# Designs tried in a protein design chat: VHH binders against FAS1 domain-containing protein YDR262W. Part 5

Target 1, 246 residues: FAS1 domain-containing protein YDR262W, of Saccharomyces cerevisiae (q12331)
Amino acid sequence: KNVVNLITFKDSNGKLHKRLAPEEIPPRLHNSQVNSYPLGYKGMRDFSRPAVNLDDILGTQQRKQQEFLAELSPLSLESKLSLVNEVQIFASYVRNDVETYNKVSDPNEDLIIIAPTNRAVSQLTLKPWQFPNNIDKLESDGATEKELDTAIQENISKFVRSHIVVYNDDKNSYKKVSPGCTLLQSIDFTESKKSDSETGGDILLKKEGEVYYVASSRDEKFHAVESIENGSNGVILMVDFTLVGP

## First folded at step 13 (VHH; from i1 with D100T)

Design j6
Fold by ESMFold2, fold request of step 15:
Structure j6 (fold): chain B 246 residues (1-246), chain A 121 residues (1-121)
Amino acid sequence: as target 1 above (246 residues)
Amino acid sequence: AVQLQASGGGFVQPGGSLRLSCAASGRIFSRYAMGWFRQAPGKEREFVSAISSSGGETYYADSVKGRFTISRDNSKNTVYLQMNSLRAEDTATYYCAKDTYASDSYYFDYWGQGTQVTVSS
């Protein structure tokens, strides 16, 4: 393999940093966990199952045919996240949440990942591990190391799961609001609601012209999708904002 | 405030050894990836070595592989750089840095004060 140079990045304070190139960073030991690969993951994906199509979700494009006989992408969303330097912070949080990591690695899932850029994450006034549980207060109140680790993991999991939608038709995970605008439920929204009495969603997806936009349902401030990465088990929408914050 | 204190620099002859250390404060040190960087006068800062939060993964620049060893002791909130077979080209100010996203992102956004290493005959 080739040895790549260090990559320089700017933090939220305008300071420059250097890091190893992605191919020099091996997969985390999380990939060695016994339950990192659910039993169904050992098989291959059913190629008759259609890939995630944003226009079908939005109801904006006539579907004349599916390209199911041609390979659209050989790489899983896990592999795609590992290669996209622009979302390396978010990708690292996905790896820190075992349940989510298992989903992005599972060929039997269909996911929409709304991945904030490093710039978007670095602009937050608190880091994703610091909210909504107030870690500074827990430290000053004398929390044990286990209590701190649990609170930090809850913060990371909530941040990650607020940016990922399960689409594979196993759940009613979306509701079309109008042509070209669909309300989606993140994993976090689904896990937090009481299914019998609550409906709706926390993420809006919109198409205007040929450009896709994403917003939180609470403020409805739409941001353009910067790029789209198609994987074997879903799609990554790169955005320059976060759906949740301090 | 969170601080990084790099120490252990000094003057050494070519072929000699030095051990740098970098102490951090705070109770979540074990969640931070850590790195060593260096900068000689008039040159760009360069990557030297990095270590994962658990210590299970280590990375080295090609120029130092086989000569330098990074390690950490999470009970002491300290990262070490053992530098052997030192060369004149290793002369620089050495900085430690941490990845404050607490996720082994290797996005190093917090930097300590440097320690001078001078390798001269």
Scores: ipSAE 0.657, ipTM 0.846, lowest interface PAE 0.9, mean pLDDT 79
Fold by OpenDDE, last read:
Parts: C-alpha cells; structure tokens; sequence
Structure j6 (fold): chain B 246 residues (1-246), chain A 121 residues (1-121)
C-alpha cells in the first residue's frame, strides 16, 4: 500500500488534527483510546442564506431532497472534503491554497466544488503541481528555489481554482447553452478575465434525467457526477476526471 | 528522477536503538510529506510513520507508537526515523517514501532503496 489514509478530527479546543484511519490499523493493535472528536464548525451560516441549488441554475425540477440535506449539514465544504476519501489528493491541494481554503471554510460562501477523484488525478501524465508552469524546464533553466516554489504554487492554485465555482442564486446570471445545460465560470476563469465581460465560462453543467454531468468547455466531453455531497456553504460534485490537464 | 537514499540500518539486539536517515535529491523538499514503510520477509509492506511537509504533524503505526520518532530537516532535505526499544518483530527492510503530489496528500509513489534492520539476540 502506497497511501496512508488519514482522517480529520477536531479536539475539544477546536483544533483540527489528523489520525490514521481505522483501516490502517491492524486489528490486533486496536487501542480503544482513539479519541473520536467531532468535526468542529468554523462558524455558523447565516440562516437567511438559501442553499445552493443546482436545479435552479439548470432550470430543471427542484430536488427538494438536496435542499433538505444541505440545510441539515452543518459542516462546511472544507470539512466535507476531508470526509470524502475518494478526493483526498484534491483536498490536499485545497489546503495548500490558503485563499481557497479560507473560502471553502467560510460558512457564508456559496460554492460548487467539482472534485476530481484520486483516480482521475493519478491518471494525469503530469502531477497538478507540474503544470501549466513547466517545472522541469524551470529547473533546467536554473530557476531559484523561490522561483520554483512560486511556480509550483501557481500550478496548484490554478488546478484547485479551476475546479471551484462561486455560486450565484440568480439563475439569470448564467449562460444557458441548451435546455438543462449551463455554462459556469470557475474561480480561475473569473480571475483571468481582464475584462468586465460577464460572458463566457469554462465549465459546463448538464442534467439528463436525474443525473448531473460536467464537462470542460474546451472539449465538451461530459462526465457523469458520481456522487454529490452537501455542505453548509455549497455542494461537492465528485467526478472521475479533471477539468484541466497538462 | 528523484532519488531517496536511506541509511542507518543494521544489526541490533532487542531493546537497542537505530536511527535511519533518508536524503532526498529533489528540489523544494519542504513541500513534500515524507514517510517510512517496512517489509518483513513473507509479509506485505506496511506503514510505519509519516511526517508533514512542515514537520508539524507526525503519524505512527500503532505497533511503533511510543518507540519510534520521525523527524525532518528541510535544510538538509532529510527525514529521520529514530527507533528505540527495538523488538524482533521490527526486523524488516525499511523504505523511505516521498509524497507524490508536493503536498500533504500522503500518497507515496517515490521510494528509496531499502535499508535492512535486523533485531536479534
């Protein structure tokens, strides 16, 4: 096994810690003293804020159940990400981008996180920290440690921010491509826009029947959302692909 | 290619101590979590210990908790495993590992050469 499964827990003082997942502990060594600390909340969401609703964006039938679940989840997306084992590589990158980490931890944000699975990330020809800035080339060109570090950070930030959308409850703010298909803007996309033009997007969200699909606007290859997790400040759509690649 | 060079293994009596070292050749060492694994004959490779990129967080298998200590020196691109109160069951080839994703993901695809630790009277 080449991965160490860790779980996040909060101590009595609200400090976050990690521990080995139970599956990493041989049965013979189960020490009963594993203090199970509940996951803490970094704050309470304003109760006047509506829950993120994908169907509103898409103009499709409202899933009352999703709204209900979102309302019942007191955990932020940051906390939720830590609980989804299938997206821990992505989650680790979220933690490495301070601005993004703060955003996904803010209970009063509204976000759509398109989280690629560990499998999807691992299938990339390059690691997310290796593109789009060519790290090997930078090294070969004699880049300093600082320059290299900066480039790596930019790559990580770009990767993470390309998979997160700031949700707007105004459905008219989105470009509808076709019935049940809407063009979204990632944080990275919005940050790269030099012009005040609210037009365009880099992520396609579609619903067919009861299944959500996500695609990059680059290739328009749709992938089914494998699972949906609701947080206090948004939703996680788990997908078995990355929206960006080398 | 990133190289991991482990050293410090050897023969020791039960109750003895060893200190393993692993030097990483790659740049930006401070972005990578590091880990130690071991494999005994006829057994699967198992997790021993891991340390976060900053060194602020450490993790141990229950079998070594309280006896082993992982540490790192980012200025030297080196991770250490202090092994105290060694037992016969600690006999294994020990492997150093580097995080794959320049984060604290604790996915390890980069492995060093093993160093043999033998605990025997």
Amino acid sequence: as target 1 above (246 residues)
Amino acid sequence: AVQLQASGGGFVQPGGSLRLSCAASGRIFSRYAMGWFRQAPGKEREFVSAISSSGGETYYADSVKGRFTISRDNSKNTVYLQMNSLRAEDTATYYCAKDTYASDSYYFDYWGQGTQVTVSS
Scores: ipSAE 0.816, ipTM 0.931, lowest interface PAE 0.6, mean pLDDT 88
Fold by ESMFold2, fold request of step 15:
Structure j6 (fold): chain B 246 residues (1-246), chain A 121 residues (1-121)
Amino acid sequence: as target 1 above (246 residues)
Amino acid sequence: AVQLQASGGGFVQPGGSLRLSCAASGRIFSRYAMGWFRQAPGKEREFVSAISSSGGETYYADSVKGRFTISRDNSKNTVYLQMNSLRAEDTATYYCAKDTYASDSYYFDYWGQGTQVTVSS
């Protein structure tokens, strides 16, 4: 007897919603995966690269258990995002942005994904596709379908890329600002730079005790990380807030 | 508010057929995944079928595979559910639903009014 699984959530207005559980949605092959060229090492991770380590990024003491779990995580971040039902909306936006999807699928990337929960996204007063470009105003001003589609895609890409950090130990992609607190640059931040001399970042990562916290550098309002999912090419930090909003 | 208007319900004998329609408004309908759900009295709402924004991917509950077909016509802002070989257990209120996140997340956050389907001799 087959069971149909639905998950209920309540939006910021108190309205109840239903969605498919992730196990009801089959895995989807992306065109980049289908179009790979037959090379002996294409898509294979360089095993000499260490796993992303949050305590190294923060300059804090690492627990033995976290290192062990990272070594036992053969699944890519793309696979992890596809399986975690609490972040299904965010995961769908990642798939909507081909460049970002290719990064999360690439075994030779090292990423930190700050993934907002479905609850966090549902609490926004506008959907991620509606800001920062004001889609309602563009429509009222007589924008063409192409102009609307472009503005919507820009909104989606900015939302996704504001939540993902490309970690590179050799580059100045992060800055330890104090013991246990590090400033990170999202993909969106790095793509918006005027020059390489522009320093700073848009994401703060902090550890207090055994708990990790994330904030936007804009307001420095820290939120606890709800859970950590380790993958072969990075980590997912699940949070109950969004780093950008309307 | 986005409006969803389901129609096509009714009474039918076992083995019969019905086609449900769900019409929506708005210029970006073609970016929304759509779904059909049903609820029998005293039971939780259950998934029936879903279709991607382009219509290229379709999903079915195991209980309806091979009997039901979901389709869409983006030029008419309409989703259909063709229901064949109907059985008594298909009796329910059928709801269409919309994924307003515009990303094929299949996170259905907007629901239309239901249409009753009754399968009885």
Scores: ipSAE 0.588, ipTM 0.810, lowest interface PAE 1.1, mean pLDDT 80
Fold by OpenDDE, look of step 19:
Formats: structure tokens, C-alpha cells, sequence
Structure j6 (fold): chain B 246 residues (1-246), chain A 121 residues (1-121)
């Protein structure tokens, strides 16, 4: 085995540390069952903050007045990512982007994370740090180490930010394309906008029956969400593809 | 592609010490975590130690913890494994590895030939 999994944890002083993860047999990809968080964490939910609800985003469920006791996990999305073995490559890149890390750790954020599986990332012809800035070319052209590092960091940031949506109900920045299908904007998309008036998105979210699907708006090839994890500040959608590629 | 060349293996008595070195090619050595693995005859390859890209974090298998020390010199594109208090069970072919993704979770590539470490009285 040539894989070494690390778990990130905070010490009592809030300092981040890493330790070797126990060699866990990768859990069989169980279907989209919303892991019911044990009842004991009900007390820690900030009920004043609406939880990210995919059905609300999609318009598939009428806001029944029912107190959507969304069992919000007390754990942030950052913490949740660290617990999902199948997306550890992506999770590690998130941690390498300080700005993104801060966002996914912020309990006051509302995020949708489309997390590609390790398999999906591994199947790429280039590693996420190698595109879109062509690192090999930069090297061949005689780029300095600093330039290379900058380019690599930009690549990582772009990759991570392309897979994360800041959900803001107030910004009407999301467009319903059809019943059960919504166009979302990744952080990368939002940052790349030339004007505030630019409309559109780069991520499609769809629900058919009980299954959620995600696609890039570039090719509109939908992939089923394999699993959903809820955090205190949003949701993780695990998918077996990457939204961006080389 | 980054090439790795390991050296420093040999024969030692129990309780002895060896220092392995692995030289890496390329210009972005400092972006990769580095690691050591070993494989004994008839056994699976196992993780020994890893070091983060900056050298700030080190990781060890339980079997070598307290005895082995991993370090790196990014200016020399080299990773080291100081092996102290060697035991017969440490006998194996040792392989230097680099992280494939330049991330905090390490997925290692093996390059080149291993270096043999034999601990025997």
C-alpha cells in the first residue's frame, strides 16, 4: 500500500495537527442514505440559521412550515471532510488553500461542497496542482522556484474553489434552469466574474426521484451524488468525477 | 518525471545504525512529501516513515517509532532515514517514495531500485 492517510485535528489551543489515520478498509460506497446523526447533538444546532437544504435550492419541496429540524451536525464541513476517506485528496487540497480552509471551517458560512472521490481525482491525466497553469511547461521555460510555487498554489486554489459553492439565499445568484435543476456558482466562478452583473453558473444540481445529480455547466454530463454529508455550515456532496479537468 | 535514488543500505548487527539517503531529481522537490517504505521477503510492502514538504511534520510506523528519524534537505533534494537500534525484523528492501499530489494526504510513488538493509548477528 502506497497511501498514507492523515487526519487533521485541532489541539486545545486551536493549533492544527496531523496524525496517521488508522488503516480503515474503505467502506463500501453505501447509497445516498442521509446518515442520521445520533439524536444527542440536537442541542447544539443554531436554529437561528437556516441549514442548507438541497430541496429548497432545487424547489422540489414546498417549504412546509415544518420546523425542518435539520439535524445539523455540530461539526464543520472541514471536520466532516476529514472523516470522509473517499475524498481525502480533495480534502487535503482544501487545507492547502488557506482562504478556502477558513471558509469551510467558519460556522457562519453556508457552503455546498462537491467533493470528488479519490478515484475521480486519480483518474485525471494531470494532478490538480499541475493545471490549469502548465507546471511542466513553466519548468521547461526556466521558471523560478517562486514562480512555480505560485503557479502550483493557483492551480490548487482553482481546483478547490471550483468545487465549492457559497450559498447565499439573498443574492439570487442561483438560477433555476428547470424544475428540479438549479445552476450554481462556484467560488472560482464568482471570483472570475468580470462584472457583478454577470449572470450564470458553472455547476448544475439536479434531483431525479430521490437521487441528486451534479454536472458541470460546460458539458452538462450529470453524475449521481454518491453520498451526502451534513455539516454545521453546509453540505458535502460526494461525486465520482471532477467538475474541472486538465 | 521525478527520479529517486536511494542509498545507504547494508549489513548491520542488531542494535546497529544505518542512514539511508534518497536523492530526488526535479525542481519542485520542496512541494512533495517524501516517505520511506520497506518490503521484506514474502511480506507486503509497508509504510515506514514520511515527512511533509517543509519538513515540519514527520510520521512513523509504530514499529519504528523512537528508533527511526526521517529528515530532509530541500536544498539538496534529499530525504534521509536515520535508523537506530536496528532489529532483525527491520531487514527489508527499503524504498524511497514521493507524494504524487503534493497535498497533505500522501499518495506515494515508488521510484528506482530499493536499498537492502540486513540486520543479522
Amino acid sequence: as target 1 above (246 residues)
Amino acid sequence: AVQLQASGGGFVQPGGSLRLSCAASGRIFSRYAMGWFRQAPGKEREFVSAISSSGGETYYADSVKGRFTISRDNSKNTVYLQMNSLRAEDTATYYCAKDTYASDSYYFDYWGQGTQVTVSS
Scores: ipSAE 0.227, ipTM 0.626, lowest interface PAE 2.0, mean pLDDT 83
Fold by OpenDDE, fold request of step 15:
Structure j6 (fold): chain B 246 residues (1-246), chain A 121 residues (1-121)
Amino acid sequence: as target 1 above (246 residues)
Amino acid sequence: AVQLQASGGGFVQPGGSLRLSCAASGRIFSRYAMGWFRQAPGKEREFVSAISSSGGETYYADSVKGRFTISRDNSKNTVYLQMNSLRAEDTATYYCAKDTYASDSYYFDYWGQGTQVTVSS
C-alpha cells in the first residue's frame, strides 16, 4: 500500500476536514501513552467485582447473564477506546488528561463513558480545547504561554470529564428519576460539587425497549446510543452528540 | 489564524535530498501533532508523514518509508521533513498541516502554503 487512507468529512459549516484514517495508525501498546505519562495503575481486575451493567443501573429488564458475559472484554476502556474509530477525537483527549487516562486504564474502576463521535465533536463551533475558557480572549489579553496552556488543559479536562461517570453504588451519586431513567454525575460534575450532599446530576440515561438514550440534564434532549462497547472496567456508550458545548 | 510557512522545496535530481521546514505561528505548538502531505498534478492530496506533539511517535506513508524522516523542534515551532533518495514520483507540492484538536488526533484542517518539490533528471 503506497497511499495512506485519509478520511474527509464536512462539518456543520461545510468546511472540509481531513484526518489520518484510524486503521493507518499503528496499534499502541496498552501501557503506552501519547504524552508519555506514566500509567498510574497496572494491576489486574478483582474479578469479584461485578461488571458495570446498564440495566442494573436503570432498573430495567436484565439481559441474560450469558449474553452479558459474552460482551465482556478483558480489555480496559482505555484499550477499547483506541479500537473504536468513530470516537478517536474523544479518545485523544482522554489520553491528554492524565487523571482520566489513569482512571480508564484502571481495571478496578467502574466507568460509564459517553463517547461522542468524531462527527459530533467536529460539529461544535469551537474545539473542545477552546472552551469554556476563552482561549482567543486569553491570547488577546496577553496571556503567557503557561497561562494559555493551563487554560487549554482545563478545557480538555472538563470536556473529557463531562463525558465520564464513575459508577459507585455506595455513594448514592445516582438517582432514578423515572422508570428506566437514571440521573448520573459526570466526573466534572462531581468535582464541582460544593458538598457531598448534593444529589443532582448532569447526565440522563434511559432505556426504551432495547435502545439506550443519553441526554444532558440541561436540556433533556435524548439521543440514541449508537453502539455499546464493554470493557473490563466499564462501558462505552457511543453517541452522536456532545454533552457539553461552547 | 494559524499560519504555517513551509520552505525548503526545489529542484533535485533523482537520488538527491531535500529538507522541508514548516514554521507555525500559533501558540502552544507543543500540543499539536504535525503532518506533511503532498499533491501531485492530477492526483489527490496524500498523506506523507506525521509526528506526535511530543515527537515520540512518527508515521509514514509506505511510499516514503525508509527515505523520509519527520522531526520537530518545539522550541522553534517548526516541523521538518528530511527527504532522501528522492524519486521522480515524489514530485509534488508539499503541504504542512497542524492538528485540529491539540490532542494528537491527527485531524488536519490547518494547512500551510505548499512548497514545490520537483525531482527530475
Scores: ipSAE 0.796, ipTM 0.927, lowest interface PAE 0.5, mean pLDDT 86

Design j6
Fold by ESMFold2, last read:
Structure j6 (fold): chain B 246 residues (1-246), chain A 121 residues (1-121)
Amino acid sequence: as target 1 above (246 residues)
Amino acid sequence: AVQLQASGGGFVQPGGSLRLSCAASGRIFSRYAMGWFRQAPGKEREFVSAISSSGGETYYADSVKGRFTISRDNSKNTVYLQMNSLRAEDTATYYCAKDTYASDSYYFDYWGQGTQVTVSS
């Protein structure tokens, strides 16, 4: 494959730059030691809002009442997505969907973002903007520019919203199936409901030992989470597969 | 298939100027980010410049900032690279590339044929 991608980085002045990426981009885990010293970004934390805890969602450690508050990252998920180069295609789709971008930027949200790697997206037989609306057919049938733009945006929005969960213990955003396994509702799933009391979900999250796994509820084929990025308003779970495809 | 061809290369003296063009076809050109890359003989491919789908954001390699300007005309499905103050180190084959993810990902996965730029006395 003749593919070249640019990595975004910030210089010491906060200005964004692009450079060529290595052909192989290994997964990485956010190093919390950058934010663990006494003078880090802890003054930006909202102490009245608890951080997302995957073990609470899974029900594996909630009754111990141990101190589960890890050192919170001062950066929002929006900032984290711009810095995780392994998911730059997905991050670009998030920025392209205004409603989702607003949620990812909102400090009052608690999100679980299941972010497919560039490798996972590049292996799809169609680009996310090409399905489920058949863009090639719309174009050949003489669709107007506005009709094409609308269909493309619907495809992008559905792809993005199928990978993001709004976590909220006070709402039916998830259902514990068993200890260590939870059924989650993506934004796309919740927007497709006909009733607010409708149950179920489209994403399975499982913990076995110290490793997290994600699957579509449709096929229940679990994939290991490659890395976890913690942010001030949620977490990013990087995976080498997509939850939806053509 | 979308056809990309860079044109406008040639021989120039140091300090000279040259303008490259890259034309594409298709009704959704305005959704693609576009980029310029170059490769000298025996060297690795190098990023030169990129422009967002709308033209509102531009990026440059440090080696060309202040000398090169990228622009686009979506009504003509064309991206341009204005190269000023050319140096011998700018000698390379220049390629245009397209980001087919239609989201300004800057993940360039479709390439045109190159045009040669030679800067020498």
Scores: ipSAE 0.609, ipTM 0.827, lowest interface PAE 1.1, mean pLDDT 79
Fold by ESMFold2, last read:
Structure j6 (fold): chain B 246 residues (1-246), chain A 121 residues (1-121)
Amino acid sequence: as target 1 above (246 residues)
Amino acid sequence: AVQLQASGGGFVQPGGSLRLSCAASGRIFSRYAMGWFRQAPGKEREFVSAISSSGGETYYADSVKGRFTISRDNSKNTVYLQMNSLRAEDTATYYCAKDTYASDSYYFDYWGQGTQVTVSS
């Protein structure tokens, strides 16, 4: 009945705090840029790698604003996800999947994250940790704590990995189906396919005019991208639906 | 259905102490972040404190920091709020809430019944 969420902010000493999200004034999306360069190789992107560009993926006209913002965005997608309050449930699931969290934090990855809003996730009839493994049934059947934890983690991982694409320029990772429409493979799709000879994908990305759309390949029901966030290692497409459900 | 049972409220003198508790049912309590909120009549709901699923991270509103301590006992499916050095402005109905997304999202979507705390001389 009541839904309350806490947002994260960082004080001048770098200490993290929580507060209620304002209802009257939606939190404005902003970049919190780290002033110090990270130590070690993992903290520095290979400068020869261009930023992910959706128009290159789609074979459409380049969008100057996206290119400019990517060049000004030193933050990883991990950092960007923590600042987008509208996707805080999804962002928390990313943190709970170690493999995905490592990719999102890696400056030498290139990712497309299709991030469902809190509204989209909250409208599901089951929470992402409850499907496709039926947790209620496992509990009723006397599953051990370890069996429950494993099944819950599998559910979370599948949900997260169904919404993230590892972008590369090989045809094995995506296929242009027409001008302005491209079939993509989520991490979950890639991990589930039986061989490299199994073609296809589970996510459609489309551009009509200056608006981007996403659909599951299963129903081809396109939803407009609500906003786009560029990070150093990819892009976040915020959408008001989930690519998988119960 | 998962039920939250908040208790431990009452009347107390300024400078006194109370411990609130909130018990939940179910085997997956250890995956829920938990929070305490309060509301005085005619005022907006106020964040008091939150604790991660493991208990490893705690958060406090500035108005209660140093006086209140949140803790949890996952073996008893219970979260606690120890309230010390109570003041008249702490008078409110206190609610516990849980984040049923099981991910420390701090997106609290399930609420218990409130318990009244009254601080007066």
Scores: ipSAE 0.641, ipTM 0.845, lowest interface PAE 1.0, mean pLDDT 81
Fold by ESMFold2, fold request of step 15:
Structure j6 (fold): chain B 246 residues (1-246), chain A 121 residues (1-121)
Amino acid sequence: as target 1 above (246 residues)
Amino acid sequence: AVQLQASGGGFVQPGGSLRLSCAASGRIFSRYAMGWFRQAPGKEREFVSAISSSGGETYYADSVKGRFTISRDNSKNTVYLQMNSLRAEDTATYYCAKDTYASDSYYFDYWGQGTQVTVSS
């Protein structure tokens, strides 16, 4: 018999969590979702499109001694998210939001994904499906199953879209606020603004020395990026916190 | 408070069959993957089987593949484990769990009291 152990970890409040890690379950879910691509979709990246470059976004130009470029990666961000064990909860939410899944799977999109670790998500006092719509209150107020399902989907979509930035050179969707610090707009921020003339952002990205940091623009509490995964259509910045919470 | 309760355990001879049920007390059951786990006395809890929220994907530990079948009925908020060809090694307390993140993440918190399955002659 294969022995499959539960994993145990503490959140920031000292609460212990026990669960089966995704790697203990045979992987087959990912392939069926890939098969949902529209018929006739190209599926190839245009080589003329420049790779996402964090130093260009920040206004910090490193002296070149190496040529490691995102354009050389063969895997999409969707594939990368599915393979990075440390972000599998977040990846499951991406698969639950059709519009986001389509963007992450599209080889001609360019995305910056601020992916919270499993630890970061598990430490939230409410799960991403429980806020900002108060699901417990909706239940106690007699909401129908349909109303609950819609509210839950809205919560999931908002959580996912608050962590993803569309990199678009043709718009002023991001701006440098100081040397080495840039304000970005998440998909959720972009969908919430009332006009194209509205400026600002909800995510701060900065570089100090050789380390990248991310914060919500609301609290400006910077957290180090723990790792960077390059894909064919953007980058994943893994962080041990969430940009939105209850 | 217990959110999930496994039932249907009992004493069974080797080679026999048993069907476990787990009723979920929460709403929106159709959003949750469900899992079965077991623990023998003095042993660590181990994975048995899991099923996606839609029921379209099922997963089994190698030790039970081909003998156990997981299923669900979303209209009854219930998941089942059909256990065939039972062996002494299947003796354990069986627990059900639901997906913590409502996303087919296969992360399971909050394990209620299980149901005892005993296989002996």
Scores: ipSAE 0.527, ipTM 0.784, lowest interface PAE 1.7, mean pLDDT 79
Fold by OpenDDE, fold request of step 15:
Structure j6 (fold): chain B 246 residues (1-246), chain A 121 residues (1-121)
Amino acid sequence: as target 1 above (246 residues)
Amino acid sequence: AVQLQASGGGFVQPGGSLRLSCAASGRIFSRYAMGWFRQAPGKEREFVSAISSSGGETYYADSVKGRFTISRDNSKNTVYLQMNSLRAEDTATYYCAKDTYASDSYYFDYWGQGTQVTVSS
């Protein structure tokens, strides 16, 4: 008798969490009324567009080996995210940010998604919807439902957008810091820029040997990429940490 | 702290019906998926049903599919479980749960107090 599969995991504090198995959740969950924009991106990728290549981004000439790995999954990153069980919390947030969801679903985008694992997200002292806007404080200060909703949405959006890079070779917006290390800009970082002249980034990507590493530029603590998933419109780098925290 | 208050449990005969209610005290109820779980004596807590934040998606355990219906009223911060055609096997303490991440993640770590449902002849 097929019971709905639940996943149970312990966080770093030993707290048990129960979750519906990802396979039980349809890939496109109709978000709350506020975010239920019809996801219309049913288009095919323009194949004349080069695929996102990490080695190219890093300036590491080993083009040949990644061509083999880049079996461009015909699936968009949105679809791929839905299939990666280890990052479903993050995936759920992507679905709750309409703009981001649209980007991730657009086959003609070029994205690098730094997807934190469920474990990484669960280890945070606060939930992603609770920071950087302090929701508890807002409540204590007598915030309206609308104000709270806005603050929560902003938190979710910032969290998601801090983990996604729009890669564009033409914008030269990325800086090679050293051989095999590149400074990237998250969507959140880009949106926060006051002027186009601002140089910098918030995400470091490097490769040592055959292993990719990601860090926040804030602390430059590198974490190994656990797995890489290729989509039609970019790549997912699964990491066991969050780029932003409370 | 988010409080979940479940009610509606009781004693019923096989084939009977009950309607459980769970009222959530937290703000922005409409952002959270809700769920029902149950635990019978000597058994592990098991999933019964879940509903998305908007109410557009519902999920059921196979054991209750076709008999139970989950619904919600966001204006009342309440989730419901209509239980029809109750069986002895449905006897358990029922728990309401709230989504942890406010994103229809269906992670549940907020639990209400249980309400007892007893189905016996």
Scores: ipSAE 0.798, ipTM 0.931, lowest interface PAE 0.5, mean pLDDT 86
Fold by ESMFold2, last read:
Parts: structure tokens; sequence; C-alpha cells
Structure j6 (fold): chain B 246 residues (1-246), chain A 121 residues (1-121)
């Protein structure tokens, strides 16, 4: 068995192409020659909405601005996910979940996306479409095509929604678990609540020095954020681990 | 598990045409992006063409663009590669592959021996 991947690259006219991934992934280029405004995003952004700021939810002090790709043109999180090849697998799952894709594309739904790298996803013993519903067992038990498709969709949606947090601009709404460490609720966590007032969370965000860290609240094993991509409606925190697994 | 069977190779003269087929025997074919790759003796594997799970997006290597056409028929669990204006440089074993993440990730598995295409007089 052989596994190969194609990466996306953008030509000088802004058209997307694919090729076999090189041994070293080239640095991303900011394309300033294409004055293209994406059509089909939902409505206009309310200009009174502040940019997503991780230090506000942590109660920490910024030393400098993180690099914005939007400096050259406004790009939504949806656009950013389609161009960041390091999270190509996760981005494909986001597009596969219509409800989540709609949120990522909405200029007035601010999100924190904790995006596992392709390496992190490839390390899983099962692929995200295979758990927590046991697809092999369902097939063996005679599940119909519709039953299999539904179970696969539930697996994909749960994986995606476990990695995405809805940003709240009320700084006092966040539960601080220690100085510089805040407990967050993924979309999956909030959809799984037994009551609207249920407290807790499934994600820990921490800052030590100038570095951000993320952990599952279940194991509290912190991993450094590899890089941060800013979009018009939120941020992508790229991590070399997954928040849920088989 | 999905089984893939590539077929339709053969001998053809330069300028000729062939149509390759890849039949999938497993479930949920409509969730998989599909691809064609080729390898000539002593050379590295080369990307040829890919198609999204719905068939709505197609991609081609520069070396085949305008000459090859990828298509799929989800009702038959089959992907096709129509190869026109064939050249000696197209001589290779052709492999079909499926998306390993069931999401148009374009991370492909390929299997088996492939199908041989030989372009010569």
Amino acid sequence: as target 1 above (246 residues)
Amino acid sequence: AVQLQASGGGFVQPGGSLRLSCAASGRIFSRYAMGWFRQAPGKEREFVSAISSSGGETYYADSVKGRFTISRDNSKNTVYLQMNSLRAEDTATYYCAKDTYASDSYYFDYWGQGTQVTVSS
C-alpha cells in the first residue's frame, strides 16, 4: 500500500492547482497581484465587532501583534483553511460538515479553530471518519449505505466540532483555571451539554511567556501552538496533536 | 475495505487514444476523491489527474492537461481516464487511487499492479 498527498498552490493569476507534495513544504506566499473579493460569504461583518484576541480571554499582556495574512486582503477563516496545506486533512473535514462550514464562512461568527496538522491526523490509529462510531462493525453487521453514511458523518462532525470554539467578546465570561490558563468549550462540548447552565469545558488554552499551549481538559497534556493564522472572523491555532482520538 | 481494479491499458501508436477504467468494489464510493498516477521504469511515481467525490472539481498535471480527461460514474463505482493525443512520454504503468480520509483530502491510497500503457510504433 502506498499513500500520497497532493498540495494546493496558487499561480500568479490566483487560480488553484494541485501537485504531489514536495519533501519540504514551501513557505506560503501572500498573493497581492489578484484583487479578488470572494463572492458568497454571508452578509457584511459588523464593523463594531473587535478582532479575536487570545490574550483578552487569557488575561495576559500582548508583547506584539501576530502576523496577519489579512494585511494584504481580507480573508475569512474559510479562505485560510483552503490555503494552509499543513492542515489540509482537517480543512477537508470542515468542508464536509455543512453546519460547521457555514459558521467558518460567516463573517459575524468569530471562532477559535484549533487545527491539527496533517501529521497529527496521520498519527491516529483510526481515521476521524472511523470513530467513535465503529464503521467496520456497522458494515459487518449489515448496515445499509444510508446507515453507514450517517455514522461516518456523525464521526466527521464530532471530530471537527471538538476542535472549534465560538469566541465570546465578553472577557469576563471565560473560566480561568489558573493564571494565564483558561477553560474553553468546543462546539461539540456545547452541543453535548445536559443543560444550558452546565459548566466546565473540554479544552485548555494557556500562555507561558510568548508561547500559546493547548490541551484536552481530560489529560491536561499541553502542546505548543505551532503557528497562528489570523482571519477576518477569528484565528487558527495549528497544533501537532488532536483533541479527540480513538 | 475498498478494492480497486484498473484496466484499459494496451499498446497504441503516438497520437492515439485509450480509455482507462478503475472499478471500486467497496461501499461509500461517493465519499472518495479519486486519482490517477503513473510510473515508468526507473522513475518516481507521477501525478496524472484527480477528481473530487462529487465530480465537480478536476485536476491535471501540466504534462497531460488538454489531452487527458478524468470523469466518474458514482452509480457504477467507476472512475475513468480518457487519454488522447498520446505520446511516447506517456508510456507507464497507470494506477488508480482513492482518498484515504473520505473527505476530498487528496491523500490517496493506491493498490495492485496498475494497467500498462505503451505508446510506440
Scores: ipSAE 0.637, ipTM 0.838, lowest interface PAE 1.0, mean pLDDT 81

